# Ledger of designs, part 30: VH-VL binders against Active breakpoint cluster region-related protein (ABR)

Target 1, 199 residues: Active breakpoint cluster region-related protein (ABR), of Bos taurus (Bovine) (a6qns3r647to845)
Amino acid sequence: VKISVVTKRERSKVPYIVRQCVEEVEKRGIEEVGIYRISGVATDIQALKAVFDANNKDILLMLSDMDINAIAGTLKLYFRELPEPLLTDRLYPAFMEGIALSDPAAKENCMMHLLRSLPDPNLITFLFLLEHLKRVAEKEPVNKMSLHNLATVFGPTLLRPSEVESKAHLTSAADIWSHDVMAQVQVLLYYLQHPPISF
Key: E = the ipSAE of ESMFold2; O = the ipSAE of OpenDDE; V2 = 0.75 times the mean of E and O plus 0.25 times the DockQ between their complexes.

## First folded at step 20 (VH-VL; framework fv_ramucirumab)

Design f1 (from e5 with heavy chain S103T; at its last look DockQ between E and O 0.84; V2 from the best seeds 0.84)
Fold by ESMFold2, look of step 20:
Structure f1 (fold): chain C 199 residues (1-199), chain A 122 residues (1-122), chain B 107 residues (1-107)
Amino acid sequence: as target 1 above (199 residues)
Amino acid sequence: EVQLVQSGGGLVKPGGSLRLSCAASGFTFSSYYMNWVRQAPGKGLEWVSYISYRGSYTDYADSVKGRFTISRDNAKNSLYLQMNSLRAEDTAVYYCARELTPTGYYEAFDIWGQGTMVTVSS
Amino acid sequence: DIQMTQSPSSVSASIGDRVTITCRASQSISSYLNWYQQKPGKAPKLLIYAASSLQSGVPSRFSGSGSGTYFTLTISSLQAEDFAVYFCQQYYSTPYTFGGGTKVDIK
């Protein structure tokens, strides 16, 4: 279900699944070694996702009891399963071109303009996640998760080619496909390293 | 200096209209969801509405839905509340408010306008 | 709508007293709860956000606690400038709703 529909239905600016998974990670997962890198139990992840999809009143109790890596995995799964990636299909080519710019001033201007081009529910959800990931990385000495690690986990999840883009790349060499994944990581890393002061 | 400066209040008869304005300065206005909150004389606080970064998404309290319209002009750093079909129960001080974080991480109101009195009386 | 029930409606206290104000939500709101102070003729001032996080510039004698449906604001040693009305506000969902307020008066 599209983010704008979910946030309108929930009367929440950021989807509950995102808010509540992040809150639980902040509460008891911020010092967990390998948080977001280590897989949670798949059946726990699917169960939690199903409870969120049903808007079950028991969700907060379930979060309290759930393994923190399953909660982190549920957040990743939510973004993976969006019908359109958080950073949108429409902007995917522009993100890929923008991150490749050589001039630092041109890159910054382009990357900030791309944020302003996102639909508002997508933008606030992205900024919400970005702030969380920066806080996770601040605890790297304990949790072993750098900005680069987090960008590797979330970059391809938030910024991925559409079916049209994917089919266009079927004719490309494997090296070109691996460069696309590297660029997806670099987009998220850019925003983690250069948090927007204004947009 | 971060501030919100309000204008546009006054006395109006039931069924009338008013437009409230809120001018922002000292921060990047377009990076924030903005809110209106009201307070009837001697009473508590009631949230009225919010508007998203570019104004494409809004929400309203049930008591004002269909009668009030929130809008913004990011080029002018200005927030507006168009109030139509006013009723006596709309009498209140109206505040514009900024959220603490532009990211939605905490939805608390950290900067408030000075308040504008709206009186609806026959 | 999520109803916020605040108690007491008023409290009389002396300088140096420990004052506790309670806010109950009609459903669980996790930790999505803010506290404000308001003096006559002024806009509210944010004290606490996310149930327990102290806003910058707010004295450390203010603290918040709670989650789910039950929340407290505590003033550990009341000062002269703390005589005001205090409101809680949930941000779990819109409409954002406020408690009815607690007036803290000089005894």
Scores: ipSAE 0.786, ipTM 0.902, lowest interface PAE 1.1, mean pLDDT 90
Fold by OpenDDE, look of step 20:
Structure f1 (fold): chain C 199 residues (1-199), chain A 122 residues (1-122), chain B 107 residues (1-107)
Amino acid sequence: as target 1 above (199 residues)
Amino acid sequence: EVQLVQSGGGLVKPGGSLRLSCAASGFTFSSYYMNWVRQAPGKGLEWVSYISYRGSYTDYADSVKGRFTISRDNAKNSLYLQMNSLRAEDTAVYYCARELTPTGYYEAFDIWGQGTMVTVSS
Amino acid sequence: DIQMTQSPSSVSASIGDRVTITCRASQSISSYLNWYQQKPGKAPKLLIYAASSLQSGVPSRFSGSGSGTYFTLTISSLQAEDFAVYFCQQYYSTPYTFGGGTKVDIK
């Protein structure tokens, strides 16, 4: 289900699952070594995701007892399973082009324009996530998660090509795929390293 | 200076219509969610509606759904509330309010207009 | 809808007094609660957001605490300019709802 539908249904600006996972990570996981990099138990992640999908009243109880890496994994899984990536597949080519610009001013203008081009529900959720990841990175001395590490974890999840484009990449050389992944990481890193400006 | 300046209130008969305006200055208007909040005379505060950055997403209190329309013109740094089919219970001071942060992390109202009185009476 | 129950409805206090106002939610709202101050004929003023974060420019004598369903606003030492009506507001989900308000007046 698209973010715009979920937030409409939940009558919230950011999906409940995103808010709850972020809240729990910040509560007891923000200083965990390798948070978001360390994989949680798959069965736990799936179980937690299922509870969110069912809007189960026991969500809070389950969260309190759940391994923090499973919670972090649930957040990643949510974004990965979106029918449309958070940064949209429509804008994927433009993001790839923008991040490749050599002129700093042109890049800034392009990347800010693209940010403004996101649907409002996607944009606010993205900004929400960015702020959270910045807070996580502030604890790098303890959790060992830099902005780059976090960008590596979330970049390819938040920015993905359409299925058609993805299939086209399968026919491409491994090097091309690697370059795409690098670009995805660089896009997220860019937004993590640059303060939000007016949009 | 960051401020919101309101206009468009007044006296109207039941079933009538009014349009409220809120002019923003001192900040990047399009980077903020905007809201309307009303307060009946001698009563508490009631949230009425919000609108997203570019106006593509809105929500309303049940009491005004189908009758009120929130909109914005970012080029004019303006927020609007079109009120149709007005009822006596809509009588209140209406406030436009900005949410605290562009990111929406905190859905608090940090900047308010001065308020506009709307009176619905026969 | 989430119901916010604020108490007391009014309190008489003297300058220098400690004043505590409570707000209860009909369901858990985590820390998604704000506090406002309103003076007669004026728009509300944000005091506290996210249950315990002090808004910029607000005196440190104001503080907020709580999570879940129970929240408090505390004025550690009441000043002359603090006589007003105070409101809590949840933003866990729309519709946003406010408490009924607490009037702090002079004893």
Scores: ipSAE 0.904, ipTM 0.944, lowest interface PAE 0.5, mean pLDDT 94
ESMFold2 (binder alone), look of step 20: mean pLDDT 93; pTM 0.951

Design f2 (from e5 with heavy chain G104A; at its last look DockQ between E and O 0.82; V2 from the best seeds 0.85)
Fold by ESMFold2, look of step 20:
Structure f2 (fold): chain C 199 residues (1-199), chain A 122 residues (1-122), chain B 107 residues (1-107)
Amino acid sequence: as target 1 above (199 residues)
Amino acid sequence: EVQLVQSGGGLVKPGGSLRLSCAASGFTFSSYYMNWVRQAPGKGLEWVSYISYRGSYTDYADSVKGRFTISRDNAKNSLYLQMNSLRAEDTAVYYCARELTPSAYYEAFDIWGQGTMVTVSS
Amino acid sequence: DIQMTQSPSSVSASIGDRVTITCRASQSISSYLNWYQQKPGKAPKLLIYAASSLQSGVPSRFSGSGSGTYFTLTISSLQAEDFAVYFCQQYYSTPYTFGGGTKVDIK
């Protein structure tokens, strides 16, 4: 279900699954070594996702009892399974072109313009996640998660080719696919290193 | 020097209309969701509405839905509340407010306008 | 709609006293709660956000605690300038609702 439908239904600017998983990671996962990198137990992740999808009243109890790596995994799964990536199918080519720009001033202008082009619910949810990931990276001496580590986890999750583009890439060479993944990582890394203050 | 300066209040009869304005300065207005909050004389606070960055998404309290319209003009750094079909119960001081973070990471109102009185009376 | 029930409705206290104000939510709102101070004829002023985080420029004698359905604002040593009405406000979902207010009078 699209972000804009969820946020309207929930009467929340950011989906509850995002808000509540982030809050739990902030409470008891910020110093967890390898947070977001380490896989949680798959059955726990699927169970929690199913409870969120059903709008079940048991969510808060499950969050408090669940392994923090499963909570981190649930957040990743939510974004990965969106019918459209958070940064949208329409803007995917523009993000790929923008991050490849050589001139730093041109790149900044392009990358900030792309944010302004997102639907407002997508943009505010992305900025919400970005603030969280920056805080995770600030604790790198303890949790061992650098900006680059987090960008590697979340870049391809938030910015990926559409179903049509994915089918076209089934026959592509591995190095073409590796270049796209590297660029997806670089887009998220750019925003982690240059947090948008004005847009 | 972050500031919200309000105008447009006054006395109107029931069924009348009024438009409130809120001029922003000292911050990047387009980077924030904006809110209206009201307070009837001697009473508590009531959230009225918010508007998204570009104005494409809005939400309203049930008491004003269909009668009030929130809007913004980012080129003029201005927020508006169009109030139609006014009732005596709408009599209040109206505040515009900015959220603490542009990202909704925290949804607290950290900057408020000075307030504009609206009186609906026959 | 999420109802916020605030108590007491008023309190009279002396300079130096510890004052505690409570809010109860009609459902769990996690930690999504703010506290505001309002002086007569003025706009509200943010004191506490996210249940327990102190806003910049707010004296450390103010503190907040709680999660779920029960929240408190504490003024550890009341000062003359703390005469005001205090409101809690949830931001779990719209409509964002406020408590009824607590008037704090200095004896």
Scores: ipSAE 0.819, ipTM 0.916, lowest interface PAE 0.9, mean pLDDT 90
Fold by OpenDDE, look of step 20:
Structure f2 (fold): chain C 199 residues (1-199), chain A 122 residues (1-122), chain B 107 residues (1-107)
Amino acid sequence: as target 1 above (199 residues)
Amino acid sequence: EVQLVQSGGGLVKPGGSLRLSCAASGFTFSSYYMNWVRQAPGKGLEWVSYISYRGSYTDYADSVKGRFTISRDNAKNSLYLQMNSLRAEDTAVYYCARELTPSAYYEAFDIWGQGTMVTVSS
Amino acid sequence: DIQMTQSPSSVSASIGDRVTITCRASQSISSYLNWYQQKPGKAPKLLIYAASSLQSGVPSRFSGSGSGTYFTLTISSLQAEDFAVYFCQQYYSTPYTFGGGTKVDIK
């Protein structure tokens, strides 16, 4: 289900699952070594995701007892399973082009324009996530998660090509795929390193 | 200076219509969610509606759904509230309000207009 | 809808007094609660957001605490300019709802 539909249904600006996972990570996981990099137990992640999908009243109880890496994994899984990536597949080519710009001013203008081009629910959710990841990175001395590490974890999840484009990449050389992944990481890293300006 | 300046209130008969305006200055208007909040005379605060950055997403209190329309013109740094089918219970001071931050999930109203009185009376 | 119950409805206090206002939510709202101050004929003023974060420019004598369903606003030492009505507001989900307000007046 698209973010715009979920937030409409929940009558919230950011999806409940995103808010709850972020809240729990910040509560008891923000200093965990390798948070978001360390994989949680797959069965736990799936179980937690299922409870969110079912809008189960036991969500809070389950969260309190769940391994923090499973919670972190649930957040990643949510974004990965979106029918449309958070940064949209429509804008994927533009992000790839923007991040490749050599002129700093041109890059800034392009990347800011692309933020403004996101659907409003996607944008506010993205900004929410960015702020959270920045807070996680502030604890790098303890959790060993730099902005780059976090960008590596989330970049390819938040920015993905359409299915058609993805299939096209399968026919491409491994090097091309690697370059795409690097670009995805660089896009997220860019937004993590640059303060949000007016949009 | 960051401010919101309101206009468009007044006296109207039941069933009538009014349009409220809120002019923003001192900040990048399109970077903020905007809201309307009202307060009946001698009563508490009631949230009325919000609108997203570009206006593509809106929500309303049940009490005004179908009658009120929130909109914005970012080129004019303006927020609007079209009020149709007005009722006596809509009598209140209406405030436009900016949400605290463009990036953080704090749905707090940090900047308010001066308020506009709307009186619905026969 | 989430109901916000604010107490007391009014409190008489003297300058220098410690004043505590409470707000209860009908369900858990995590930390998604704001506090406002309103003076007669004026728009509300944001004091606290996210349950405990002090808004920029607000005196440090104001503080907020709580999570879940129970929240408090505390004025550690009441000043002359603090006589006003105070409101809590949840933003866990729309419709946003406010408490009934607490009038702080001079004893």
Scores: ipSAE 0.912, ipTM 0.949, lowest interface PAE 0.5, mean pLDDT 94
ESMFold2 (binder alone), look of step 20: mean pLDDT 93; pTM 0.947

Design f3 (from e5 with light chain S30T; at its last look DockQ between E and O 0.91; V2 from the best seeds 0.86)
Fold by ESMFold2, look of step 20:
Structure f3 (fold): chain C 199 residues (1-199), chain A 122 residues (1-122), chain B 107 residues (1-107)
Amino acid sequence: as target 1 above (199 residues)
Amino acid sequence: EVQLVQSGGGLVKPGGSLRLSCAASGFTFSSYYMNWVRQAPGKGLEWVSYISYRGSYTDYADSVKGRFTISRDNAKNSLYLQMNSLRAEDTAVYYCARELTPSGYYEAFDIWGQGTMVTVSS
Amino acid sequence: DIQMTQSPSSVSASIGDRVTITCRASQSITSYLNWYQQKPGKAPKLLIYAASSLQSGVPSRFSGSGSGTYFTLTISSLQAEDFAVYFCQQYYSTPYTFGGGTKVDIK
């Protein structure tokens, strides 16, 4: 279900699953070595996702007892399973073109314009996640997660070609994948390295 | 120097309309969700409405839904509340308020307007 | 709607006293709670956000704690400028709701 539908239904600006997983990672996962990089137990991740989807009252108990890497994995799974990526199918080509710009001023204007082009629920959810990931990276000396590490984990998760775009690029998969994957990481890294975003 | 300056209050009869204005300065207005909060004389605070960055998403307290419309003009750094079908129970000081973080990471109201009195009386 | 219940509704206290104000939510709001101070004729002022985070420029004698349904605001040593009305506010979901307020008066 699209982000905009979820946030309207929940009467929240950011989906509850995102807010709750981030809050738990902030509480007890900030110093976890390899947070977001290390996989949690897949059955725990699926169980927690199902409880969130059902809006079950047991969510808070399950969160408090669950391995933090499973909670981090649930957040990643949520974004991966969205019917449309957080940064949208419509803007995917523009993000790929924008990150390739060589002039720093032109790139800055383009990348900020692309953010302003997102639907407001997608934009606030993305900014929410960016703020969290920057806080995670501030603890790199302990958790060993750099901005680049986090961009590698989340870039392809948040920004990916549509089924139509994927089929269009199938002609030379090896060449396309090497450039697209690098670009997906670079888009997220660009925003993670950016000063506090204001537009 | 960061401030919200309000105008547009006054006395109106039941069933009437008013439009409140809130002018922002000293910050990037378009980067923030904006809110209206009201306070009846001698009473507590009641959230009224919010509006998203570009105005495409809004929400309202049930007591005002269908009668009040929040809007913004980012080119003019201005927030508005159109209040129709006013009732005596709408009598309050109305505040506009900014959220603490552009990212929605913390949804607290850190900057408030000075307040505008709206009186609905026969 | 999430109802926020503050207690006490008022308290009389002397300068130097420790004052504790409580706020209860009708359902869990995790840590999504703010505290505001309001003086007569003025807009509210943010003191605490996210249950326990102190807003910039707010004196360290103010502190917040709690999670779930029960929250407290503590003023460790009351000062002359602290006589005001205090409100809690949840931001877990809309409609955002405020507690009824706690008036802190000179004894």
Scores: ipSAE 0.763, ipTM 0.894, lowest interface PAE 1.3, mean pLDDT 90
Fold by OpenDDE, look of step 20:
Structure f3 (fold): chain C 199 residues (1-199), chain A 122 residues (1-122), chain B 107 residues (1-107)
Amino acid sequence: as target 1 above (199 residues)
Amino acid sequence: EVQLVQSGGGLVKPGGSLRLSCAASGFTFSSYYMNWVRQAPGKGLEWVSYISYRGSYTDYADSVKGRFTISRDNAKNSLYLQMNSLRAEDTAVYYCARELTPSGYYEAFDIWGQGTMVTVSS
Amino acid sequence: DIQMTQSPSSVSASIGDRVTITCRASQSITSYLNWYQQKPGKAPKLLIYAASSLQSGVPSRFSGSGSGTYFTLTISSLQAEDFAVYFCQQYYSTPYTFGGGTKVDIK
């Protein structure tokens, strides 16, 4: 289900699963070594995701007892399973082009324009996530998660090509795929390293 | 200085219409969700509506759904509330309010207009 | 809709007193609660957001606590300018709902 549908259904600006996972990570996981990099138990992640999908009243109880890496994994899984990536597949080519610009001013203008081009529900959720990841990175001395590490974890999840484009990449050399992943990481890193500006 | 300045209130008969305006200054208007909150005389606060950055997403209290329309003109740094089919129970001071953060991390109202009185009476 | 029950409806206190206001939600709202101060003829003023975060510029004598369904606003030492009406507000989901308000007046 698209994020705009979920937020409308939940009558929330940011999906409940995103808010709750972030809250729990900040509460007891923000200083965990390798948070978001360390994989949680797959069965736990799936179970937690299922509870969110069912809008189960026991979500809070389950969260309180769940391994923090499973919670972090649930957040990643949510974004990965979106029918449309958070940054949209429509804008994927433009993000790839924008991040490749050599002129700093042109890049800034392009990247800010693209940010403004996101649907409002996607934009607010993205900004919400960025703020959280910045908070996580502030604890780098303890959790060992830099902005780059976090960008590596979330970049390819939040910015993905359409299925058609993805299939086209399968026919490409491994090097091309690697370059795409690097660009995805760089896009997220860009937004993590630059202060929010007007949009 | 960050501020919201309101206008457009007044007296109207039941079934009538009014349009409220809220002019923003001192901040990047398009980077914030905006809200309307009302307060009947001697009563508590009631949330009325919110609108997203560019106006593509809105929500309303059930009490005003189908009658009120929230909109914004970012080029004019202005927020609006079109009120149709007004009822006596809509009588209140109406406030426009900005949400605390552009990121939506906290959905609190940190900046308020001065309020405008809307009176619906025969 | 989420119902917010605020208590007491009014409290008389003296300068220097500790004042505590309670807000209860009809269901868990985690930490998605704000506190506002409103003086006569004025718009509300944000005091606390996210249950316990002090808004910039607000005196440290104000504090918020709680999670789930039970929340409190505390004024550690009441000052002359603190006589007002206070409201809690949930933002767990729309419609956003406010408590009924607590009037803090002079004893």
Scores: ipSAE 0.915, ipTM 0.952, lowest interface PAE 0.5, mean pLDDT 95
ESMFold2 (binder alone), look of step 20: mean pLDDT 93; pTM 0.948

Design f4 (from e5 with heavy chain T58I; at its last fold request DockQ between E and O 0.91; V2 from the best seeds 0.89)
Fold by ESMFold2, fold request of step 23:
Structure f4 (fold): chain C 199 residues (1-199), chain A 122 residues (1-122), chain B 107 residues (1-107)
Amino acid sequence: as target 1 above (199 residues)
Amino acid sequence: EVQLVQSGGGLVKPGGSLRLSCAASGFTFSSYYMNWVRQAPGKGLEWVSYISYRGSYIDYADSVKGRFTISRDNAKNSLYLQMNSLRAEDTAVYYCARELTPSGYYEAFDIWGQGTMVTVSS
Amino acid sequence: DIQMTQSPSSVSASIGDRVTITCRASQSISSYLNWYQQKPGKAPKLLIYAASSLQSGVPSRFSGSGSGTYFTLTISSLQAEDFAVYFCQQYYSTPYTFGGGTKVDIK
């Protein structure tokens, strides 16, 4: 279900699954080596996702007992399985074109304008996640997660072609698809390196 | 200097209408969710409403739904509260408030307007 | 709606005293709780956010703790400027709700 529907239903600006997974990582995962890179146990991730999807009161208990890499995996899975990616299908081509701009001033103006074009629930959720990922990267000496590592994990997760667009590329060369993935990483890396403070 | 300067308010009869304004300066207004909070004389604080960056997402306290409309004009750095069908229990000092983080990472009210008194009385 | 219950409703204390104010939520709110100070005729001032994080410019004698349903604000050594009303506020979900307030007065 779309972010805007979830946030309205939950009466929360950011989905609870995002808020609570991030809070748990902040509490006991910020110094975990390879956080977000290391896979959690798949059955734990699916169980936690099912509890969140059912809006179950058991979520607080499961969060406190769950392996932190499973918590991180649940957050990644949530974004990956959204019916529309966080940065939207509509803006995907614009993000791909914007990140390819060579002039730094033009790129900055374009990339900030794209943020302003997101629906407000998507925008605040993205900014929420960016704030968290910046905090993770600040602890790189301990957790070994650079901005680039985090962008590699989350870029393709948050920004992906629609099913229609993806199917249209089935006949494309593999290096064209590799270029798209690298651009998806560069979009997220751009915002991690250039945190939006005014938009 | 980061500040919120309020205007409007006053005395109005039950059933009447009033529009409150809140002018922002010293920060990028469009990057923040904005709130109204009220306080009846000698009483505690009650959250009234918030409005998202572009005004497309809004929430209200049940006590004001259908009677109050929050809005913003980002070109004018201004927040508004249109209050219709006013009742005696709406008598309060009304504050506009900014959230601490543009990202919603912490949802605390770090900057408040000076407050505007609204009195609803026959 | 999430109800926030503060205690005590008032405290009489002397300069130098340690003052503890509690706030209880009707359901778990994780650590999504703020504390404000309000002096007569003035807007509230943010002291603590996210249960325990001290706002910039707030003296270190103020501290917050707690999670779930039980939270405390502590003033370690009360000063003259600390005589005010204190409110907790949850931000787990809207409507954001405040505690009833705790008035800290000179003994």
Scores: ipSAE 0.825, ipTM 0.924, lowest interface PAE 0.9, mean pLDDT 90
Fold by OpenDDE, fold request of step 23:
Structure f4 (fold): chain C 199 residues (1-199), chain A 122 residues (1-122), chain B 107 residues (1-107)
Amino acid sequence: as target 1 above (199 residues)
Amino acid sequence: EVQLVQSGGGLVKPGGSLRLSCAASGFTFSSYYMNWVRQAPGKGLEWVSYISYRGSYIDYADSVKGRFTISRDNAKNSLYLQMNSLRAEDTAVYYCARELTPSGYYEAFDIWGQGTMVTVSS
Amino acid sequence: DIQMTQSPSSVSASIGDRVTITCRASQSISSYLNWYQQKPGKAPKLLIYAASSLQSGVPSRFSGSGSGTYFTLTISSLQAEDFAVYFCQQYYSTPYTFGGGTKVDIK
């Protein structure tokens, strides 16, 4: 289900699963070494995701006892399983082009324009996530997660081509795929390093 | 200075309509979710509605849903509340309010208008 | 909807007194709670956000604590300008709901 539909249904500006996972990570996981990089137990992640999907009242109880890496994994899984990537597949080519601009001013203008081009529910969720990831990175001395590390983890998840375009890339040279992944990482890293003030 | 200046209140008969305005200055208006909150005389605060950055996402309290319409004009740095089918229980001071963070990380109301009195009476 | 219950509804205190106001939520709202101060004829003023974060420009004598369903606002040493009505507000989900308010009067 698209972000706009979920947030409307939940009557929350940011999806409940995102808010709760972030809250829990910040509560007891923000200083964990390799947070978001270390994989949680797949069965735990799936179980937690299922509880969120079912909108069970026992979510908070489950979260309190759940392994923090499973919670972190659930957040990643959520974004990965979105029918449309958070940054939208429509804007994917434009993000790839924007991040490749050599002129700093042109890049800034382009990237800010693209940010503003996101639907409001996507935009606020993205900004919410950016704020969280920045907070995680502030604990880098302890958790060893830099902005770049976090961008590596989330970039390809938040920014993806359409299924049609994805299939095309799979048939292309490994080098092209690698370049795309790097660009995806760079896009997220850009926004992590250049927090939007006005849009 | 960051501020919200309101206008458009007054006395109206039951079933009547009013339009409230809220003019923003001192900040990038389009970067913030905006809200309306009302307060009946001698009573507490009641959230009425919010509107997203560009107005594509809106929510209402059940008490006003179907009767009130929140809107914004970012080019004019203005927030509006169209109130139709007004009832006596809608009598209140209405406030426009800005949310604290553009990112939605904290959904507190940090900037308020001065309030506009709306009186619905026969 | 999430109901917010404040207590007490009113309190009489003297300058220098410690004043504590409580807010209870009908369900867990994590830390998604704000506190406001309102003086007669004026708009509310944000004091505390996210249960315990002090808003910029607010005196340090104000503090917030709590999570889940139970929250408190504390004025460590009441000043003359602190006589007002105080409200809690949850932003866990819409509709956003406020407590009934607590009036702090001069003893």
Scores: ipSAE 0.930, ipTM 0.964, lowest interface PAE 0.5, mean pLDDT 95
ESMFold2, look of step 20: ipSAE 0.807; ipTM 0.912
ESMFold2 (binder alone), look of step 20: mean pLDDT 93; pTM 0.950
OpenDDE, look of step 20: ipSAE 0.895; ipTM 0.942
ESMFold2, look of step 22: ipSAE 0.817; ipTM 0.919
ESMFold2 (binder alone), look of step 22: mean pLDDT 92; pTM 0.944
OpenDDE, look of step 22: ipSAE 0.912; ipTM 0.952
ESMFold2, fold request of step 23: ipSAE 0.721, 0.805; ipTM 0.875, 0.908
ESMFold2 (binder alone), fold request of step 23: mean pLDDT 93, 92, 93; pTM 0.948, 0.943, 0.948
OpenDDE, fold request of step 23: ipSAE 0.930, 0.898; ipTM 0.964, 0.942

